VH-VL binders against Prolyl 3-hydroxylase 1 (P3H1). Designs and how they scored, part 26

Target 1, 115 residues: Prolyl 3-hydroxylase 1 (P3H1), of Gallus gallus (Chicken) (q6jhu8r557to671)
Amino acid sequence: SHLVCRTAIDEKQEGRSDNSHEVHVDNCILNAEALVCVKEPPAYTFRDYSAILYLNGDFEGGAFYFTELDAKTQTAEVQPQCGRAVGFSSGSENPHGVKAVTKGQRCAIALWFTL
Short names: E, the ipSAE of ESMFold2; O, the ipSAE of ESMFold2 at other seeds; V2, 0.75 times the mean of E and O plus 0.25 times the DockQ between their complexes.

## First folded at step 18 (VH-VL; framework fv_ciduvectamig_arm2)

Design Cr6 (from Cq6 with light chain S95I; at its last look DockQ between E and O 0.46; V2 from the best seeds 0.00; counts 0 for: pae O 2.8 > 2)
Fold by ESMFold2, look of step 18:
Structure Cr6 (fold): chain C 115 residues (1-115), chain A 127 residues (1-127), chain B 110 residues (1-110)
Amino acid sequence: as target 1 above (115 residues)
Amino acid sequence: QVQLQQSGPRLVRPSQTLSLTCAISGDSVSSYSAAWSWIRQSPSRGLEWLGRTYYRSKWYNDYAVSVKSRITVNPDTSRNQFTLQLNSVTPEDTALYYCARDHWYDFGSKPYYFDYWGQGTLVTVSS
Amino acid sequence: QSALTQPASVSGSPGQSITISCTGTSSDVGSYKYVNWYQQHPDKAPKVLLYEVSNRPSGVSSRFSGSKSGNTASLTISGLQAEDQADYHCSSYTISNTWVFGGGTKLTVL
């Protein structure tokens, strides 16, 4: 229930980091060094399932990716496409991030479900 | 544009309660992605995080161990503000007090750091 | 005294590089990646330089870089400039769901 739009970075900008969204888990606090995810506030502990619906695909970059608990080892990647949806459990099984948008603007709707 | 405006007394007597208010514009105190903190600064201790309030299906508080027995941070949704109450103050509580906002990771949320700060209130605890 | 240890002061000449350390414990710096650096000029509130150890928000120069090893985080400032003269603070999230700060480092640009 959240509209998210990210735009391409200006290549001439001096100091921008890599990702549109750094790696996280939707319902717990990721401790990547200890390889655990702690299900406590301020995390959104009541989320059981997550989904992303892409509203457009006329951009470059912005790939959605999953990692191991280390927040570094990529295990899967989803290239955005207009009308594509990505559904996943909100827990420690699915640490994820979003790479930088390199051209255009990426827009998506995020949804969370509680059982 | 988010702005945090502080108010409250600048002089408090020992053993009294220090009370400060932080009024929020451009955001909501009940924002699902935000947390609202009080931080103080003194020459002897530097920056010191005191505590926060935030809404995640219900209201939560987290407090620094050093003050947890004396501190209360309350939201006020009707006035869109949050307050600090620090009981039983001593001269060691003399400091420059800031309110500040941070975020928790979400698809539309900013990274987890203190992005907006109030103007600061220098509070002296003295007779 | 602060929960995280920083040197009280450092100095460097224009064009040089300096590094400021921030040492905590396995319950803070050694635990989460939520280690941030703030720059504070006189009479101003702190402003974030780096978040999650090494990431720069928009508008922060690439001359600022960060790293972490064990319980110690480091801020490196390359190509020192006069405007870098300020106080620098590290912060870390803790396993108790609190924030802690370092004592601050005064950087003097000679």
Scores: ipSAE 0.474, ipTM 0.827, lowest interface PAE 2.4, mean pLDDT 87
Fold by ESMFold2 at other seeds, look of step 18:
Structure Cr6 (fold): chain C 115 residues (1-115), chain A 127 residues (1-127), chain B 110 residues (1-110)
Amino acid sequence: as target 1 above (115 residues)
Amino acid sequence: QVQLQQSGPRLVRPSQTLSLTCAISGDSVSSYSAAWSWIRQSPSRGLEWLGRTYYRSKWYNDYAVSVKSRITVNPDTSRNQFTLQLNSVTPEDTALYYCARDHWYDFGSKPYYFDYWGQGTLVTVSS
Amino acid sequence: QSALTQPASVSGSPGQSITISCTGTSSDVGSYKYVNWYQQHPDKAPKVLLYEVSNRPSGVSSRFSGSKSGNTASLTISGLQAEDQADYHCSSYTISNTWVFGGGTKLTVL
């Protein structure tokens, strides 16, 4: 498990478009051009399930989102909220990222489980 | 804060084995968030990644094709260090050798960059 | 020869913008976005400027930017300053789970 905090620059960045975490997969290395995810070391191939627990909600931006393997086509979005958890399988079915935090600081705990 | 301290001989004769050691403080050689690389630099080739060792449920190595037949990178968990062995050296192996932490994004499965480097060891291969 | 191709040198005057290219193959720059740029001043170890093509670590000036198209990545330095005179190296992760570097580019300011 890891405590992860991401913060905006000292002033609000309205219209910020860069991601706080670029789209990736938790147990393989995503090749979005070839639409494959390579499950080989040094990737964390032993992760089977992922979860994120949000510790706060007093920030702007920072939405968690899922994509297709192209890392571009958004398929779902989760707004962070204090105490909200999102769980998902760690494999290639769930490429995901975090949009830019435009004001304040986003804090979450990341958890991974191995079967 | 992570520190990498190199040691080993600075002069090696052709056909012998070049051996260098990199001691780690502030992190573990078995860290899931890292891999541990050797990189060398020479005027003729610039920076050249040689290989790495890392722990991901067991120990793994990856080596550059150009040296794969001659290189070994080994961890030492009891001393928290890792070593380079390069066999059958020639004068073309003369270079400034660095060890470096190959940072991996622990939140997801992706490579990052080399964030900590040793001080460098200039190794001359000469008879 | 290096695995990634960079120009041997580039130059520019203070205040100008310059771009350094890094050309690889479909098995490295063309496959992954794990393309990094390092700055190296004389007698020092390289220091990361950009990772994942365009991401700037804390403490790196916004004058440094990056992009990638096909098998070629680019580093752009705007508003050149004397302190930018250094060697610049690109690196890429490969589908064989190795790192490769470019041959390096010497930037001369003036």
Scores: ipSAE 0.406, ipTM 0.810, lowest interface PAE 2.8, mean pLDDT 87
ESMFold2 (binder alone), look of step 18: mean pLDDT 91; pTM 0.931

## First folded at step 19 (VH-VL; framework fv_ciduvectamig_arm2)

Design Cs1 (from Cr1 with heavy chain D106E; at its last look DockQ between E and O 0.64; V2 from the best seeds 0.62)
Fold by ESMFold2 at other seeds, look of step 19:
Structure Cs1 (fold): chain C 115 residues (1-115), chain A 127 residues (1-127), chain B 110 residues (1-110)
Amino acid sequence: as target 1 above (115 residues)
Amino acid sequence: QVQLQQSGPRLVRPSQTLSLTCAISGDSVSSYKAAWSWIRQSPSRGLEWLGRTYYRSKWYNDYAVSVKSRITVNPDTSRNQFTLQLNSVTPEDTALYYCARDHWYEFGSKPYYFDYWGQGTLVTVSS
Amino acid sequence: QSALTQPASVSGSPGQSITISCTGTSSDVGSYKYVNWYQQHPDKAPKVLLYEVSNRPSGVSSRFSGSKSGNTASLTISGLQAEDQADYHCSSYTSSNTWVFGGGTKLTVL
């Protein structure tokens, strides 16, 4: 359960150089060229389910999308909206990314559930 | 911010064990979004990643194949530090040794890069 | 003998572009996007320039760019400046969940 905010105009967020819009998997290390996802430490192998809860929707860009294991073929897209939640299994069946925020600020809460 | 402070002897005789300590401030050695690595540098081999320790529900280690038979990297949660032990050293182990934070992306399973480095310890192996 | 191959040295004149290569195998550079570049000035620890092939951390000039094709990653420095004179190191994550480094490249600005 982690609050994350990214803004198109705030490039001076201290202690943050992450790129959350590139495709990844939550509990395994994606090798998109070999079409495998390696579920071994240091990956967060204990994550079984993931969710994201959007706190606002007054921004442009920032769409959440799913892909096949190739990290290129988009299979679904969810536009953020205040109060909207996206839930999915954390494994290799759900590679996903977030498109760049082009205007405004996107804020969300990330959640992970372990059995 | 995060700081890594190294300590340990700078002269080690051949066949002995090289032992270094890295003290962490501003983060936890058990942080689930990090791993803790040792890296050395010599003019002949450049940078060489040696190994790491990290906590992911339990403690793990990964070691470079070149040193795997001689290396141990251990955490110390009570002192918030981690150590390098390299057994049976030879003059070829002479190098500048760094500890570094191996930063991991919190929101998905992927590595970032080494974002914080210790000050470096030049260790000479000679008789 | 480093795990990744870089040229030992490169040189260029101010204002020009240079490219430094980093060649690995299908089990490291060829497998993953987790290829990083570090800049190191004399008597300093390395500092990240690029991660995930081409991403710049905050504070890194847009003159630094990166790419990858097959088993080879490339760092390009455009608009070369005197302060770019340094050592440059590539690294890659491996299929064995380890890191490897290149041998390093000394860049001389003429």
Scores: ipSAE 0.612, ipTM 0.866, lowest interface PAE 1.3, mean pLDDT 89
Fold by ESMFold2, look of step 19:
Structure Cs1 (fold): chain C 115 residues (1-115), chain A 127 residues (1-127), chain B 110 residues (1-110)
Amino acid sequence: as target 1 above (115 residues)
Amino acid sequence: QVQLQQSGPRLVRPSQTLSLTCAISGDSVSSYKAAWSWIRQSPSRGLEWLGRTYYRSKWYNDYAVSVKSRITVNPDTSRNQFTLQLNSVTPEDTALYYCARDHWYEFGSKPYYFDYWGQGTLVTVSS
Amino acid sequence: QSALTQPASVSGSPGQSITISCTGTSSDVGSYKYVNWYQQHPDKAPKVLLYEVSNRPSGVSSRFSGSKSGNTASLTISGLQAEDQADYHCSSYTSSNTWVFGGGTKLTVL
């Protein structure tokens, strides 16, 4: 489990729409051009499920989003909220990223599970 | 502050084994968010990544094709260091050798970049 | 031969914008966003300027920018300054789970 905090200062300027975390996959190395995710070390291949637990919601921006393997086509979005958890399989079915925090500070705990 | 301190001989005879050591302070050689690489530099080839060692539930190595038959990179957790052995050297192996931290993004599975480098060791291979 | 192709040298005058190219293959630059640029002054180790094509680490001037199209990545330096005189290296992750570097580009500020 890991605590992660991002602020509007860390994301340059309030009002930015840039991603805070570029799209990635938790247990494999994404090749978005070839639409494949390579599950080999040094990737963290033992992660089977991922979860994000949000510790606050008094910020703007910072949306969590899923994409296709192309890392571009957004398929779903989750607005962080205090006590909200997002759970998903760690593999190639769930590429994801986090949009820039535009005001305030976003804090969350990342969790990974091995089956 | 992470620091990498290199040591090893600066002159090696052809056909011998080049051996270098990189001591790590401010991080662990078994860090789950890093791999530990050797990179060399020469005027004719520029920078050349040679290989790495890293811990991901067990120890792994990856090596560049150009040296794969001759290279070994080993961790030493008790001394918090890692080593390069390059067998059967020729004058073409003359270069400035660096160790570097191969940083990895912990909250996903992707590499970052080489964020900390040793001071460099100029190794000459000649008779 | 280097795995990635860079021009051996480029030059520019203070205030100008210059671009350094880094051409690889579909197995490296063409496959991954994991393309980085390093600056190296004489007698010093390389220092990262850009990672993941276009991201600037904290403390790197906004005059440095990056892009990628197909198998070619580009580093652009705007508002060229004397301190920018250095060697510049690109690197890319490969489909063989390795790193490769370009041959390096010597930038001369006139």
Scores: ipSAE 0.628, ipTM 0.876, lowest interface PAE 1.4, mean pLDDT 89
ESMFold2 (binder alone), look of step 19: mean pLDDT 90; pTM 0.930

Design Cs2 (from Cr1 with light chain S31N; at its last look DockQ between E and O 0.69; V2 from the best seeds 0.61)
Fold by ESMFold2 at other seeds, look of step 19:
Structure Cs2 (fold): chain C 115 residues (1-115), chain A 127 residues (1-127), chain B 110 residues (1-110)
Amino acid sequence: as target 1 above (115 residues)
Amino acid sequence: QVQLQQSGPRLVRPSQTLSLTCAISGDSVSSYKAAWSWIRQSPSRGLEWLGRTYYRSKWYNDYAVSVKSRITVNPDTSRNQFTLQLNSVTPEDTALYYCARDHWYDFGSKPYYFDYWGQGTLVTVSS
Amino acid sequence: QSALTQPASVSGSPGQSITISCTGTSSDVGNYKYVNWYQQHPDKAPKVLLYEVSNRPSGVSSRFSGSKSGNTASLTISGLQAEDQADYHCSSYTSSNTWVFGGGTKLTVL
């Protein structure tokens, strides 16, 4: 499990993108140009299920979203709220990202499960 | 802060085995979000990725096609280090050898880049 | 024969912009966004400038930018400065779960 926080005013966070987390898959290496996700080491192939638990909701932006394999076509969006959880299978069916936080700070706990 | 400290002989004779060691501080050789690579540099070929070792529920290796028949990269968890063995060397294996951390994104399955490098070891293969 | 093709050298004057190319195949640069650029000063290990084609790690100047089209990635350095004189290396992840590097480009600031 990992605690993650992103803030609109935190210019010092390394690797920050326009999204707080660029689109990825938890257990395979996404090749969005080829529309394929390669489930081989060094990918975290042992992740079977993922969850995110939101610790707060008093911010703007920071929406969690799912895409097609192209990493561009959004299929669903979840607005964070304090105590809200999102659970999903870790595989290629669930590419996802987090949009930039535009005001305030977004904090969540990421969890991964192996069955 | 992660540091990589290299050691090993600087002169190796043709047909022998080149052996180098990379000691890790500030991280674990078995870190689930890292891989541990050897990269060499020569004037004629530039940087050349040779191979890596990493732990993902068990130990794996990946090797460059150009050296796969001669290379072994092994972890040593008790000493928190990893080694390069390159068999049957020729003068063409003369190069500056680096170890490096192959950093992986911990929230999802994607590679980043080589973020920490050893100091480099110039190895000469000559009689 | 490096796996990715870069020009051997490039030169430019202070204040100019230059571009360094890195050409691979569909098994690496063409299909993967995991394309990186490294700067290397004499007697130093390489240091990452860009990752995932165009992303700058914290502390890297916005004068460095990247793009790719087809099998070719490009590093652009705008507003050249004397300290930009160095070797520049591209790398790409491959479909075989390996890394490959370009042959390197020596940049001379005139």
Scores: ipSAE 0.629, ipTM 0.859, lowest interface PAE 1.2, mean pLDDT 89
Fold by ESMFold2, look of step 19:
Structure Cs2 (fold): chain C 115 residues (1-115), chain A 127 residues (1-127), chain B 110 residues (1-110)
Amino acid sequence: as target 1 above (115 residues)
Amino acid sequence: QVQLQQSGPRLVRPSQTLSLTCAISGDSVSSYKAAWSWIRQSPSRGLEWLGRTYYRSKWYNDYAVSVKSRITVNPDTSRNQFTLQLNSVTPEDTALYYCARDHWYDFGSKPYYFDYWGQGTLVTVSS
Amino acid sequence: QSALTQPASVSGSPGQSITISCTGTSSDVGNYKYVNWYQQHPDKAPKVLLYEVSNRPSGVSSRFSGSKSGNTASLTISGLQAEDQADYHCSSYTSSNTWVFGGGTKLTVL
């Protein structure tokens, strides 16, 4: 499990105008051009389920979103709120990213589970 | 702060085995967030990634196709080190050899970059 | 021959912008967003400037920016400074779970 916090200042200092976390998959290496996700080491192939627990909601931006394998076609979006949790399977069915924080600070705990 | 300290012979004769060691401080050779690479640099070819070792529930290796038949990269958990062995060297293997940490993104399965490098070891292969 | 093609040298005057290209194939730069740039001063190890095409690690100047189109990635340095005189290397992850590097570009600041 990981505690992660990102501020709008962090986003600007690292040149992240659109995404705080670029689209990825938790247990395989995404090749969005070929529409495949390769579940082989060094990928974290042992992750079966993922969860994110948001610790606050007093910020702007920072939306969590899912995509198709192309890493471009958005299929769902979740605005973080204090106490909100997002749970999903770690595999190629759930590519996801996080949009840049535009004001304030976003804090969350990330969790991964193995069957 | 992570530091990588290289050691090993700097002169190797053709047909022999080149052996180098990289000692790690500030991190573990078995860290799941890392892989441990050897990279060499020569004036004619620039930087060339050779291979890596890493732990993901068990030990794995990946090697560049150009050296795959001659290379071995091994971890040593008791000394917190990893080694390069390159067999059957020729003068074309003369290069500045680096060890480096291949950093991996924690929140998803993707590589970052080589964030820590050893000091470099210039290895000359000549008779 | 390196797996990724870079120009051997580039030059510019202080204050100008310059761009260094890095051309690969569909098996590396074309397919993967895991394309990085490194700066290397004489007698020193490379230091990362950009990762995942355009992301800057903490402490890297916003004068460095990156982009990718097709099989070619580009590093742009704006507001060129004397301290930017160095070698620049690109790298890409490959479909074989390996890294490849470009041949390197020597940047001369006039």
Scores: ipSAE 0.539, ipTM 0.859, lowest interface PAE 1.7, mean pLDDT 90
ESMFold2 (binder alone), look of step 19: mean pLDDT 91; pTM 0.933

Design Cs3 (from Cr1 with heavy chain H103Y; at its last look DockQ between E and O 0.72; V2 from the best seeds 0.62)
Fold by ESMFold2, look of step 19:
Structure Cs3 (fold): chain C 115 residues (1-115), chain A 127 residues (1-127), chain B 110 residues (1-110)
Amino acid sequence: as target 1 above (115 residues)
Amino acid sequence: QVQLQQSGPRLVRPSQTLSLTCAISGDSVSSYKAAWSWIRQSPSRGLEWLGRTYYRSKWYNDYAVSVKSRITVNPDTSRNQFTLQLNSVTPEDTALYYCARDYWYDFGSKPYYFDYWGQGTLVTVSS
Amino acid sequence: QSALTQPASVSGSPGQSITISCTGTSSDVGSYKYVNWYQQHPDKAPKVLLYEVSNRPSGVSSRFSGSKSGNTASLTISGLQAEDQADYHCSSYTSSNTWVFGGGTKLTVL
């Protein structure tokens, strides 16, 4: 539903580790210090499932990763690849982020579904 | 580009209701990426967030505890605007009032910041 | 009184670095990464400088940087310039789904 592209700016940002999308949850407001995710408006509480479809793979960085509720402990990682899709429940089970793109441009489509 | 245009009286007597309007262009008051806030500024208290209205499948409001008993923020979708009503005002409500877009990250559920502000309306509460 | 504590004023000379603090509680600055900084020139509305502690919107100079430790957030302005003379406000999201602001800091460039 949403096309999103992120690029490494300037001449080759080698070694950059900044996150492109900071860790969040799609249907609740994450409080990583208290290890809770508050499913209340203005959060998008109606999102039940999320998906990301990668449109290219000719870049460096930009890895998609899941964490515990602390927003720090990585539990899984998906390397982008043209045509790869990642589907997950939108709730507190799946805090996630995207690492910085260090070379090239990452493009993806984000989708949300309501049960 | 989003613009917020404020209107309303600049002088209000104590115990009356302060009423301000914020007209929105370049976005919708029912935008799922936004909430619509009122913020005031005074020399003694600096910036103070008062409350907001927003649409998330239905209309919601959140209000600051300090004004919760006196404040109402209402959307008007037909005119694409939102209003502030603050009841029972006192001289301590004298301030520069701003409306602002409370922008939200739509690839997840988290607040960003106030990215567009109205021009400000200086309201004096005096007998 | 403001919910977040900032120094009333700070000053620095061109080219120097200065830091403005913003101290809250465990229910705001200490809870959330949703801590923002705004710059306000006289007779103008505030303009966002930083969001989520340290992120810069498009068009904001890399001379502005931010950090947070415990209940205190900090704005650092490196390479101070005359146009940096302004008021600076911090804000934080709270555990009650509200926003709070600091009292503001007047920066004077000597």
Scores: ipSAE 0.533, ipTM 0.841, lowest interface PAE 1.8, mean pLDDT 88
Fold by ESMFold2 at other seeds, look of step 19:
Structure Cs3 (fold): chain C 115 residues (1-115), chain A 127 residues (1-127), chain B 110 residues (1-110)
Amino acid sequence: as target 1 above (115 residues)
Amino acid sequence: QVQLQQSGPRLVRPSQTLSLTCAISGDSVSSYKAAWSWIRQSPSRGLEWLGRTYYRSKWYNDYAVSVKSRITVNPDTSRNQFTLQLNSVTPEDTALYYCARDYWYDFGSKPYYFDYWGQGTLVTVSS
Amino acid sequence: QSALTQPASVSGSPGQSITISCTGTSSDVGSYKYVNWYQQHPDKAPKVLLYEVSNRPSGVSSRFSGSKSGNTASLTISGLQAEDQADYHCSSYTSSNTWVFGGGTKLTVL
């Protein structure tokens, strides 16, 4: 499990795209052009389920979203909220990303489970 | 702060084995989110990734096709280091050799980049 | 014979913009978005400049930008400065779980 905090001041001041939250899959390496996800080391192939627990909600942006394998077609979005948890299978069924935090600071705990 | 310190001989005869060591401080060679690479550089060839070792529930290696018949990269967890062995060297293996951390994103299965590099070791293969 | 093709050299005057290309195949640059650029000054190890095509690590100027189309990635440096004189290397992750590098580009600031 990991505690993650991101702040809008650093992201806006940097003027950069926050691609650390770009679409990925937790247990395989996404090839969005070929529409496949390669479940081989060094990928974290042992992750079977993922969860995110949001620790606060006093920020703007930072929405969690799912996509198709193309990493472009959004299929669902979850708004962060204090105490909200998002659980999903770690595999190719659930490519996902996080939009940039535009104001404030987002804090969450990430968890991974192996069956 | 992560630091990579290289050691090993700088002169190797043709047909012998080139052997280099990279000692790690500030991280573990068995870190689940890192891989540990060897990269070499020459004026004529530029940078060339050679191979890596990494721990993902067990130890793995990946090697560049150009050297895979001659290369071994091994971890040493007790000394927190990793080694390069390149067999049957020729003068074409003369280069500046780097070790580097091949860093991976914690939250998803994707590579980042080589974020920490050793100081470099110029190895000459000559009679 | 580097796996990715870069021009051997480029030059520009202070204040100008320059672009460095990096051409690979559908199995590397054209496959994954894991294309990086490194800056290397003389007698120093390479330092990451851009990752995932266009992302800047903390401390990298917005004068550096990146893009890719098909099998070609590009690094653009705007507002060229004397300290930008260096070697620039692209790298790409491959579909065989390896890294490959370009041959490098020497940038001369006139």
Scores: ipSAE 0.646, ipTM 0.872, lowest interface PAE 1.2, mean pLDDT 89
ESMFold2 (binder alone), look of step 19: mean pLDDT 91; pTM 0.931

